# VH-VL binders against q58766, part 49

Target 1, 244 residues: q58766
Amino acid sequence: MIIMYAIGIGDNKEEVLKAYEKLKEEGIEVELIDNPKLLVDKLLDGEIDGAVRGSLSSSKVILYLRERIGKFYRASILKNPFTNGIFLLSPVGIDDISEDKNERIKDKIRIIEFASNFLKNYNIKAKVAVLSGGRLGDLGRNKVVDETIYEAEEIVEHFKGNVDIIHNGILIEEYLKDGYNIIIAVDGITGNLIFRCLGLICKIPGYGAVILSDKNVNFIDTSRNANWERYYNAIKFLIGGDFG
Key: E = the ipSAE of ESMFold2; O = the ipSAE of OpenDDE; V2 = 0.75 times the mean of E and O plus 0.25 times the DockQ between their complexes.

## First folded at step 21 (VH-VL; framework fv_dargistotug)

Design g2 (at its last read DockQ between E and O 0.90; V2 from the best seeds 0.84)
Fold by OpenDDE, fold request of step 22:
Structure g2 (fold): chain C 244 residues (1-244), chain A 118 residues (1-118), chain B 106 residues (1-106)
Amino acid sequence: as target 1 above (244 residues)
Amino acid sequence: QVQLVQSGSELKKPGASVKVSCKASGYTFTDYGMNWVRQAPGQGLEWMGWINTRTGDPTYAQGFTGRFVFSLDTSVSTAYLQISSLKAEDTAVYYCARHYNWEYFDYWGQGTLVTVSS
Amino acid sequence: DIQLTQSPSFLSASVGDRVTITCRASQSISSYLAWYQQKPGKAPKLLIYKASTLQSGVPSRFSGSGSGTEFTLTISSLQPEDFATYYCQQLYSWPTFGGGTKVEIK
């Protein structure tokens, strides 16, 4: 059987095509699909072995995928600028986790479990860092920040003594310096913002966002505003789990 | 008061199976991950893997997959190491050791000698 | 996996001597390094964790230092009960141990 992969092509066609051509130069053929539902259907029906959203609409592709496989989370794979390893950032979707506190905590716990298992499959030990909205010393300065701190502490408490997990406030740079490879954002907005700043502005290498679910789905979510390298890396990841 | 007490020495034939127990006391069993460490005669320490005492999910180090199985009985605060299809090379002292937040192994079992000989 | 190289493998010393053992990691492990003491027929005993934090109940003559890839265990004044094998361990990634350093009486 020939292994087949596909990239969604919507707007930003030039970058997607550039990735396509680069892959082709390496003898890797991918199918270009301009229909969001078709991309998902081909993947789930087993017509292709992996799919990258490419530059197709997130609202269309992700929504349809959710309709087909149920609730799932996403974790963006980024290269750690300090250690040269990789780290997972989650959540990164604005609607990936609940706005309800209790449900949000459960969502984050599930994310940590799925992400840890994901890394385990690559023989990587999970080191989890939970972000809050401020420094630990900021407690009492802002009610919203306080809530994020307490939430982070509750999550850490859930995994205490077993999972390598830490909460040290908002200090993401310290987390990354210490080699933490699962970064749990306060919410999807925060995570998305972190991704955009590090990935799209600072050009930290990335491999797209993997699906975290109880179902095995070889789908990589990518930004419609990404450059060709990110699309290229996403396919390379699907092919061999190559983290560069 | 924290103690990890392991089962006694074992003498087995090649191809047989052995199950080593590690009973914890003096603390909440599910609050600390449990590790297994092998030490062959006259050799150093080898990390075999660990088991999440809350979820029961085991992780095996490279070289310790297949014949090695970690399990739990949380009702009696006990972790188990089962080795199947024993080989002479499996002759070693096996330790259980708990960790806290992956910073250290602070408490160890006394070790269980498993001897595999024809 | 992260490899830890201890040096020396064997060390002869006298009571009262200052002893230094080195542990080198194949890559940076930040400060996630622990030291253990093991005597024959006994389980390892935790001495130091996080590179430099002394475990409760351990004599103050033991100290640890280092960060990144190079770490040291120091016994300021060797006592008779300190003759044993010492191991370093990293917990930055999946745990690994150094090869050990046997401290023998001169």
Scores: ipSAE 0.899, ipTM 0.951, lowest interface PAE 0.5, mean pLDDT 96
Fold by ESMFold2, last read:
Structure g2 (fold): chain C 244 residues (1-244), chain A 118 residues (1-118), chain B 106 residues (1-106)
Amino acid sequence: as target 1 above (244 residues)
Amino acid sequence: QVQLVQSGSELKKPGASVKVSCKASGYTFTDYGMNWVRQAPGQGLEWMGWINTRTGDPTYAQGFTGRFVFSLDTSVSTAYLQISSLKAEDTAVYYCARHYNWEYFDYWGQGTLVTVSS
Amino acid sequence: DIQLTQSPSFLSASVGDRVTITCRASQSISSYLAWYQQKPGKAPKLLIYKASTLQSGVPSRFSGSGSGTEFTLTISSLQPEDFATYYCQQLYSWPTFGGGTKVEIK
């Protein structure tokens, strides 16, 4: 049996090729695919065992993936800078979460459930922190902030007891110091911005974004303009989930 | 007020099965996670895993992923531990214990002794 | 898994003594540590959680301290009912227990 992985190649070819060559040196078979539909089809039809979007267009790959498997969320996998562990940051896709308040809360609940199951598969106990735009003591100062606090508290109420879940506002650094490994952003924009600051500017090591859904999809989403190490790390993660 | 009451001791032969019950009272059953803990004679405490009482989703500690099954009946606020293909090494006291937010195990059942002898 | 090492394994003491039991974790567990008392034939009883928070109904002679990798349980003036085995437990990851400390008379 041949275990095969694929990386999408579009723009940014030099960095994808560097990752490809490094993987080849390590005896890891990787196919370079320049067709978005083919990448998704080969993964879902079982012709390859895992796929990384690479430098292919998000709009083409992600839309087709939604067409094939339905609604899903994305979580970025990042090394925790204060511990030797990892954390999942979600949502990180701008369109992962509904604009409607009640549907947005349901989306976050699903994200927590899928992210917890993802971590369980790696024998990691979920510790969930729900971000808002302020702390509980800030209620009444700003209507938008108030709404994020109320939403976070409702989500905590849904899970507390069985799950290690908290909301103490916006203090992402304190959650990470205390080993929280599922960080729920206020929305897709906020999550994306946090990822860009931590992963792309501050260069915190990461493994791309996983697909959170009720389906088993061995797919990592990556920035089209990432360095070769991001593409390489994404493949290494798909192989064995090594968070080294 | 809060109470976890377990079923009585069991004497079994190797290869048999046993089902231990843990009936909760005095609180909302689905607000707390339910854990199973083993204590072999003269030994310390060993966490076997837990079951999410809202979803029914069990998680098993390493070494307990085969012959051990956790389940619930929320209509009677009861958790169950089933052990199949019993071995002599399964002789132990089995405790249920609830947790809140993984901060503590504050209430424990009285324990159920399962003895497996040939 | 996170290993907890309790020290000492056995301790002989008199009523009125100050007793200190230590629990060392193989990696940082922040403050996610609980202490339990177990008497023969009985279930464990929660004493301390989050390293230093006293469970309601537990006598004030019990206290806990520590963070990171080193934690202590202190009994300020040992009473006859305190002769038991004490266990630490981490809840930072999937739970594990220490090996226990048996506190005996003399």
Scores: ipSAE 0.751, ipTM 0.889, lowest interface PAE 1.0, mean pLDDT 92
ESMFold2, look of step 21: ipSAE 0.738; ipTM 0.884
ESMFold2 (binder alone), look of step 21: mean pLDDT 93; pTM 0.941
OpenDDE, look of step 21: ipSAE 0.859; ipTM 0.926
ESMFold2, fold request of step 22: ipSAE 0.746, 0.747, 0.737; ipTM 0.892, 0.886, 0.890
ESMFold2 (binder alone), fold request of step 22: mean pLDDT 93, 93, 93; pTM 0.938, 0.942, 0.942
OpenDDE, fold request of step 22: ipSAE 0.894, 0.891; ipTM 0.949, 0.949
ESMFold2, last read: ipSAE 0.743, 0.748; ipTM 0.888, 0.898
ESMFold2 (binder alone), last read: mean pLDDT 93, 93, 93; pTM 0.933, 0.942, 0.939
OpenDDE, last read: ipSAE 0.896, 0.893, 0.897; ipTM 0.950, 0.950, 0.949

Design g3 (at its last look DockQ between E and O 0.91; V2 from the best seeds 0.77)
Fold by OpenDDE, look of step 21:
Structure g3 (fold): chain C 244 residues (1-244), chain A 118 residues (1-118), chain B 106 residues (1-106)
Amino acid sequence: as target 1 above (244 residues)
Amino acid sequence: QVQLVQSGSELKKPGASVKVSCKASGYTFTDYGMNWVRQAPGQGLEWMGWINTRTGDPQYAQGFTGRFVFSLDTSVSTAYLQISSLKAEDTAVYYCARHYNWEYFDYWGQGTLVTVSS
Amino acid sequence: DIQLTQSPSFLSASVGDRVTITCRASQGISSYLAWYQQKPGKAPKLLIYKASTLQSGVPSRFSGSGSGTEFTLTISSLQPEDFATYYCQQLYSWPTFGGGTKVEIK
């Protein structure tokens, strides 16, 4: 049985092609697809075994995927710069979670559950860190920040006693230093910004963003502005789940 | 006060099954994860795994998959460890232990001796 | 899995002695280390968690220190009731125990 993977190719073609060539050199068959719907359809119809968004439009691919499989979340897999492990960052989509407070809390809870199960499959214990918009000592300085703090506390309280979970404000660097491997951003905008800063600017190694859902979908979401290594790593992850 | 009370000693033949209970009291059972720890005679402590008392989701340590099953009856604040196809090497004291947010195991059952002998 | 190596495995000491037990982790575990005391026929008893926090009710002669990969349990002045086996435990990842240190009377 021949296993086939696909990478979406839109803009940033040179990097996608570079990844394609490297994979080909290793005997890994990859199909280049320039149609967002075709990429998703081939995956869901079983014509390919895994798909990477590549450099196709997020709004088109993600929207269509959501139409096909329903609501899902995403978690970016990044290498911890302080440890040899990885961490999941979620949400990373601007519309991945609700703007309603109560629904947003539920979304984050679901993300934590899915992310924990994801790590469990790789025999990794979940260590969850919930971000808020400021330091704990910033409480009272800004009402929006205050809301994020209270929201984080509610989430921690929900899991408290069972899940290894913590809220210590906005101190993501401290979370990563302590080896937390599930980072819950305040919202998708914040998460996306964190990803872009760490991954695209600081060049922290990554493997794309996995789908968090009750559906089993071998899809890796990647940035249109990623280098070939990220596209390559995404395919390698789909093949063997290797975190390097 | 917090207490974990385990079922009594068991003597089993190889191939048989055993189910050890751990009844919790003095606290909200579903607020704390429950661990199982094995200690063979004269040996050290060995973490077997844990169960999420809120969701019922178990996690087994390496070497404790297959024949070992964690379960709950939250209505009576009790955790269970079932061992099937018992072997002589399963002879040990088994402890249940509560943990808080993965910082420590603060309360332990008194232990249950399971002896497997032909 | 993270391996914890305790040293020594056996320690002979006298009442009043300063006793130090070391626990080494195979990788960094930050401060997620606990110490337990176990007496024969009894369940382990929590002494210290988060590397250095003394559990309520535990005598102040017990102390813990360390971070990363090297940790120590210290008994400043050994008492008769302190002769037991001590275990370190990491909770950074899936929990694992050290091999134990038996403190015996000299």
Scores: ipSAE 0.780, ipTM 0.893, lowest interface PAE 0.7, mean pLDDT 95
Fold by ESMFold2, look of step 21:
Structure g3 (fold): chain C 244 residues (1-244), chain A 118 residues (1-118), chain B 106 residues (1-106)
Amino acid sequence: as target 1 above (244 residues)
Amino acid sequence: QVQLVQSGSELKKPGASVKVSCKASGYTFTDYGMNWVRQAPGQGLEWMGWINTRTGDPQYAQGFTGRFVFSLDTSVSTAYLQISSLKAEDTAVYYCARHYNWEYFDYWGQGTLVTVSS
Amino acid sequence: DIQLTQSPSFLSASVGDRVTITCRASQGISSYLAWYQQKPGKAPKLLIYKASTLQSGVPSRFSGSGSGTEFTLTISSLQPEDFATYYCQQLYSWPTFGGGTKVEIK
């Protein structure tokens, strides 16, 4: 049976082509698709087994994907710099979660549920850390920070007991040292900035952003301006990542 | 006071099935995960897996992914371990134990001896 | 799976002795280690969690230390009721137990 994958190609064509040629050298057949709607339709209609957004416009691809499958979230898959494992960072789409306080909490709860299920499929025990803008000792210094702390505590209360979940503030480096593998950012902007710093500036290895949804979607979202290794790694992950 | 009370000892023939119960009291059942631990005669402790008491979703340790099934009846705060196609090597004491945030197993059932003999 | 190696497997000591049991993990587990005491015919009893936190109601002669891959349970002055088998357990990933250390009081 023929297994087909696709990479979206728009701007940043040279880097997408470098990934394509490397995959071809390894005997991996990939279709290059320059039409956002066609990429999504081929994936959802079963003509291809997995898709990477590549360098196509996020607004066109993501909007159409939402039309076809409804609400979803994105999680970046990154190598943990302190351990031999990986972690999921979410949300990483700037508009993935609601601006409304109460709906934002529900969004994060859904993200934790979907991310935990994702890790379960790889036999990885979820260890969840919910970020806020400060620490419990910072209460009273700033009302915006206080709100993030209260939100994090409410989310932890929802899951605690069954799930290994904590909130100890803003200390992402301590969570990663302790092997937490689901990191919940304060919001989509914060998550995106963390990803750009870790993945694009510090070049921590990563596999792109997976779709967190109640639908089965074998799709990796990538930055339009990524280097070829990001597109290559995204395809390798779709085929069968061996990260545990 | 927190208690986990397990069903009584079982004597079974090879090929039969057994269902061990673990009834919880003194706490909110769905706030703690439930684990199953096996101890063969004269041997150490072996984690078999757990079940999320809020969702009912089980996870099995390697070696326990076939004949072993975890389930719940939250209306009576009870967890179950079912073992099918029993083998002589399934002879062991089976414990239930609750966890909180995966920090420890703080309360354990008294254990249920399952003996499989022809 | 993270393997835990306990040593020694058996230990004989006198009342009043300082007893040390070691647990080594096959990879780093930070401080996510618990210690249990099991007496014959009984369920295990939690002694220590998070490597060094003493469970309420456990005598202060019990202590735990370590992080990463090397952990120690210490009984500062062995008492007659401390005859038991001791197990370490990691909870960093899917839980595993050490092989146990049987402590015999002479």
Scores: ipSAE 0.672, ipTM 0.858, lowest interface PAE 1.4, mean pLDDT 91
ESMFold2 (binder alone), look of step 21: mean pLDDT 93; pTM 0.945

Design g4 (at its last look DockQ between E and O 0.85; V2 from the best seeds 0.81)
Fold by ESMFold2, look of step 21:
Structure g4 (fold): chain C 244 residues (1-244), chain A 118 residues (1-118), chain B 106 residues (1-106)
Amino acid sequence: as target 1 above (244 residues)
Amino acid sequence: QVQLVQSGSELKKPGASVKVSCKASGYTFTDYGMNWVRQAPGQGLEWMGWINTRTGDPTYAQGFTGRFVFSLDTSVSTAYLQISSLKAEDTAVYYCARHYNWEYFDYWGQGTLVTVSS
Amino acid sequence: DIQLTQSPSFLSASVGDRVTITCRASQGISKYLAWYQQKPGKAPKLLIYKASTLQSGVPSRFSGSGSGTEFTLTISSLQPEDFATYYCQQLYSWPTFGGGTKVEIK
């Protein structure tokens, strides 16, 4: 029975309180926590079953998380505009992934493994698409683009046939149409830009960002300036993966 | 040639355990996922779950999360299904089947009949 | 959980007949549907995957079509060895099978 959740409350108190009241009306037990370290400690010590950053300082909460669990990656949770499902977009932190070519391949492999396990906990089969900087027919036109294509092919080969994984270049719209639910960006910058375009400009529904780690961390990061629906939806997602 | 060869039929009493083996040959075992499929007498096919042969991580379908355990021995290219606390309703043919990228189950074992009766 | 509804559940036909079996999914599954043939006492045999791709070694009289929620398996000229039970399977999500279509001689 997992019934205790927390939302961080700092700035933007009106919107956090609206989400809190709505959840309470639905019988969902939520604690409001105004201390970043306390939020992280209660989550990782098992005193609460899941947490949303809410309107607490991102830099402080992420710092305390990193101190307790080490390296992690972030994935944005977005509604797939072509299907009725969700997808994870990762990396979305601009500094989540190494600049070194060989190390960033290892980072992406870890992201795929952690994201797949994350979805498995919600009884969702992973379908992984690895982006590169061009289409397969673009080989030979640009050295940097070629390198991203070869990197994507290497990642796909690592997983062989156990995992539903493909690379068909830059064609994110085709991946989403086919129901791929883990989208691996070329790097943190491209992932962040894709998120900003889809979530902030085109306003496709989002549920925050999850922590991808070898440790089971039931945490969603939300904008400190979000509306109440974002905080509410993040809690609902933590409870049972409700994709409204 | 690709083959999946399963262990022989089993006759068991309620409450006992059984372990079905599925030995693969003719391909790189860790390149394909391994699935278990149940077929009760006169009934259709029911997916029980799978095991990632690269990592050894099992996934169980709803309804198979208790008494059913998937495992591997990659040194002999063999997958195992263990059923504990056998019940009469566990009487079925159990198949192993491999997949590649979740496009198909292209090769199946011959099936293992497990019969549970008093 | 994605349900697959096969129709008909039973089909009586003569050698040489054109046979069509349908499979309807409870939600869109793109092209991720496979068809299997099963004879009594035998394991299922893959016929078609990705809705329309014929498995190597399967006779060309078998064909598949469809995408989204509606799929068909067609046998253009039924042969004596084709009397069997046919199953569809989706692999878009955690796999599920249709209930089967038994094809018997008339």
Scores: ipSAE 0.732, ipTM 0.886, lowest interface PAE 1.2, mean pLDDT 91
Fold by OpenDDE, look of step 21:
Structure g4 (fold): chain C 244 residues (1-244), chain A 118 residues (1-118), chain B 106 residues (1-106)
Amino acid sequence: as target 1 above (244 residues)
Amino acid sequence: QVQLVQSGSELKKPGASVKVSCKASGYTFTDYGMNWVRQAPGQGLEWMGWINTRTGDPTYAQGFTGRFVFSLDTSVSTAYLQISSLKAEDTAVYYCARHYNWEYFDYWGQGTLVTVSS
Amino acid sequence: DIQLTQSPSFLSASVGDRVTITCRASQGISKYLAWYQQKPGKAPKLLIYKASTLQSGVPSRFSGSGSGTEFTLTISSLQPEDFATYYCQQLYSWPTFGGGTKVEIK
């Protein structure tokens, strides 16, 4: 049985093509697709076994995917620069979670549940760190920051005593040093910014963003500005789920 | 005070099944994950897995999949360990132990001896 | 899985002795290590968690130290009731126990 994968090709074609060639050299069959809807349709219709957004437009691909399968979340898989393990970062989409406080809390709870199950499937224990907008000692300095702190506390309380979960403010570096492998950002904007800083600027290795949903969809979301290694790693992840 | 009280010793034949209970009291049962630990005679402690007491979702350690089933009855604050198709090597003391946010196992049941012999 | 190696496996000591038990992890586990005491026919008893935090009710002669891959349990002055088997446990990943250290009377 021939297994087929696809990579979306929009802008940043040179990097996508480089990934394509490397995969081809390894005997991995990959189709290049330049149409956002076609990429999603082929995947959901079973014409391909896995898809990487590649450099196609996020707004087009993600929106259409959401139309087809309903609400879902994304978690970027990044290598922990301190432990050499991996961590999931979520949310990473600007509109992945609600702007309403109560719904946002529910969204983050669902993300944690999905992400924990995801790691469990790879025999990894979830260690969840919830980010807020400041240090704990910053409470009272900014109304928005205060709200993020309280929200984080509510989330931790929800999982109290069962899930390995912590809230210690904005100190993502401390979370990663201690081996937390699920990082919950304040919102999608914050998460996206964290990803871009760590992944695209500092170039810590990554495998793209997985879909967190009740649906089983072999789709990896990648940045339009990623290098060939990230596109390559995304396909490799779909093939074997190898974190290196 | 917090207590975990387990069911009594069991003597079973190979191929039979056993269900060990662990009744919790003195605290909110669903606020703490429950673990199961095996200790063969004269051997060390072996973590079998745990069950999320809020969701009922079990996680089994390597080597404890298939024949081992964790379950809950939250209405009576009780966790269960069921072992099917018992083997002689399953002879051991089984402990339930609660943990808090994966920092420690602070309270343990008294243990249940399961003996499997022909 | 993370492996924990305790040393020694057996230790003979006298009342009043300073006793040190070592636990080595196969990889870094930060401070997510606990120590337990087990006496024959009894369930393990928590002594120390987070590498160095003494559990409430545990005598102060017990102490823990270490971080990363090397940890130690120390009994400053061994008492008659301290003869038992001691286990380290990591909770950084899926929990695992060390092989145990039996402290026997010399």
Scores: ipSAE 0.862, ipTM 0.928, lowest interface PAE 0.6, mean pLDDT 95
ESMFold2 (binder alone), look of step 21: mean pLDDT 93; pTM 0.937

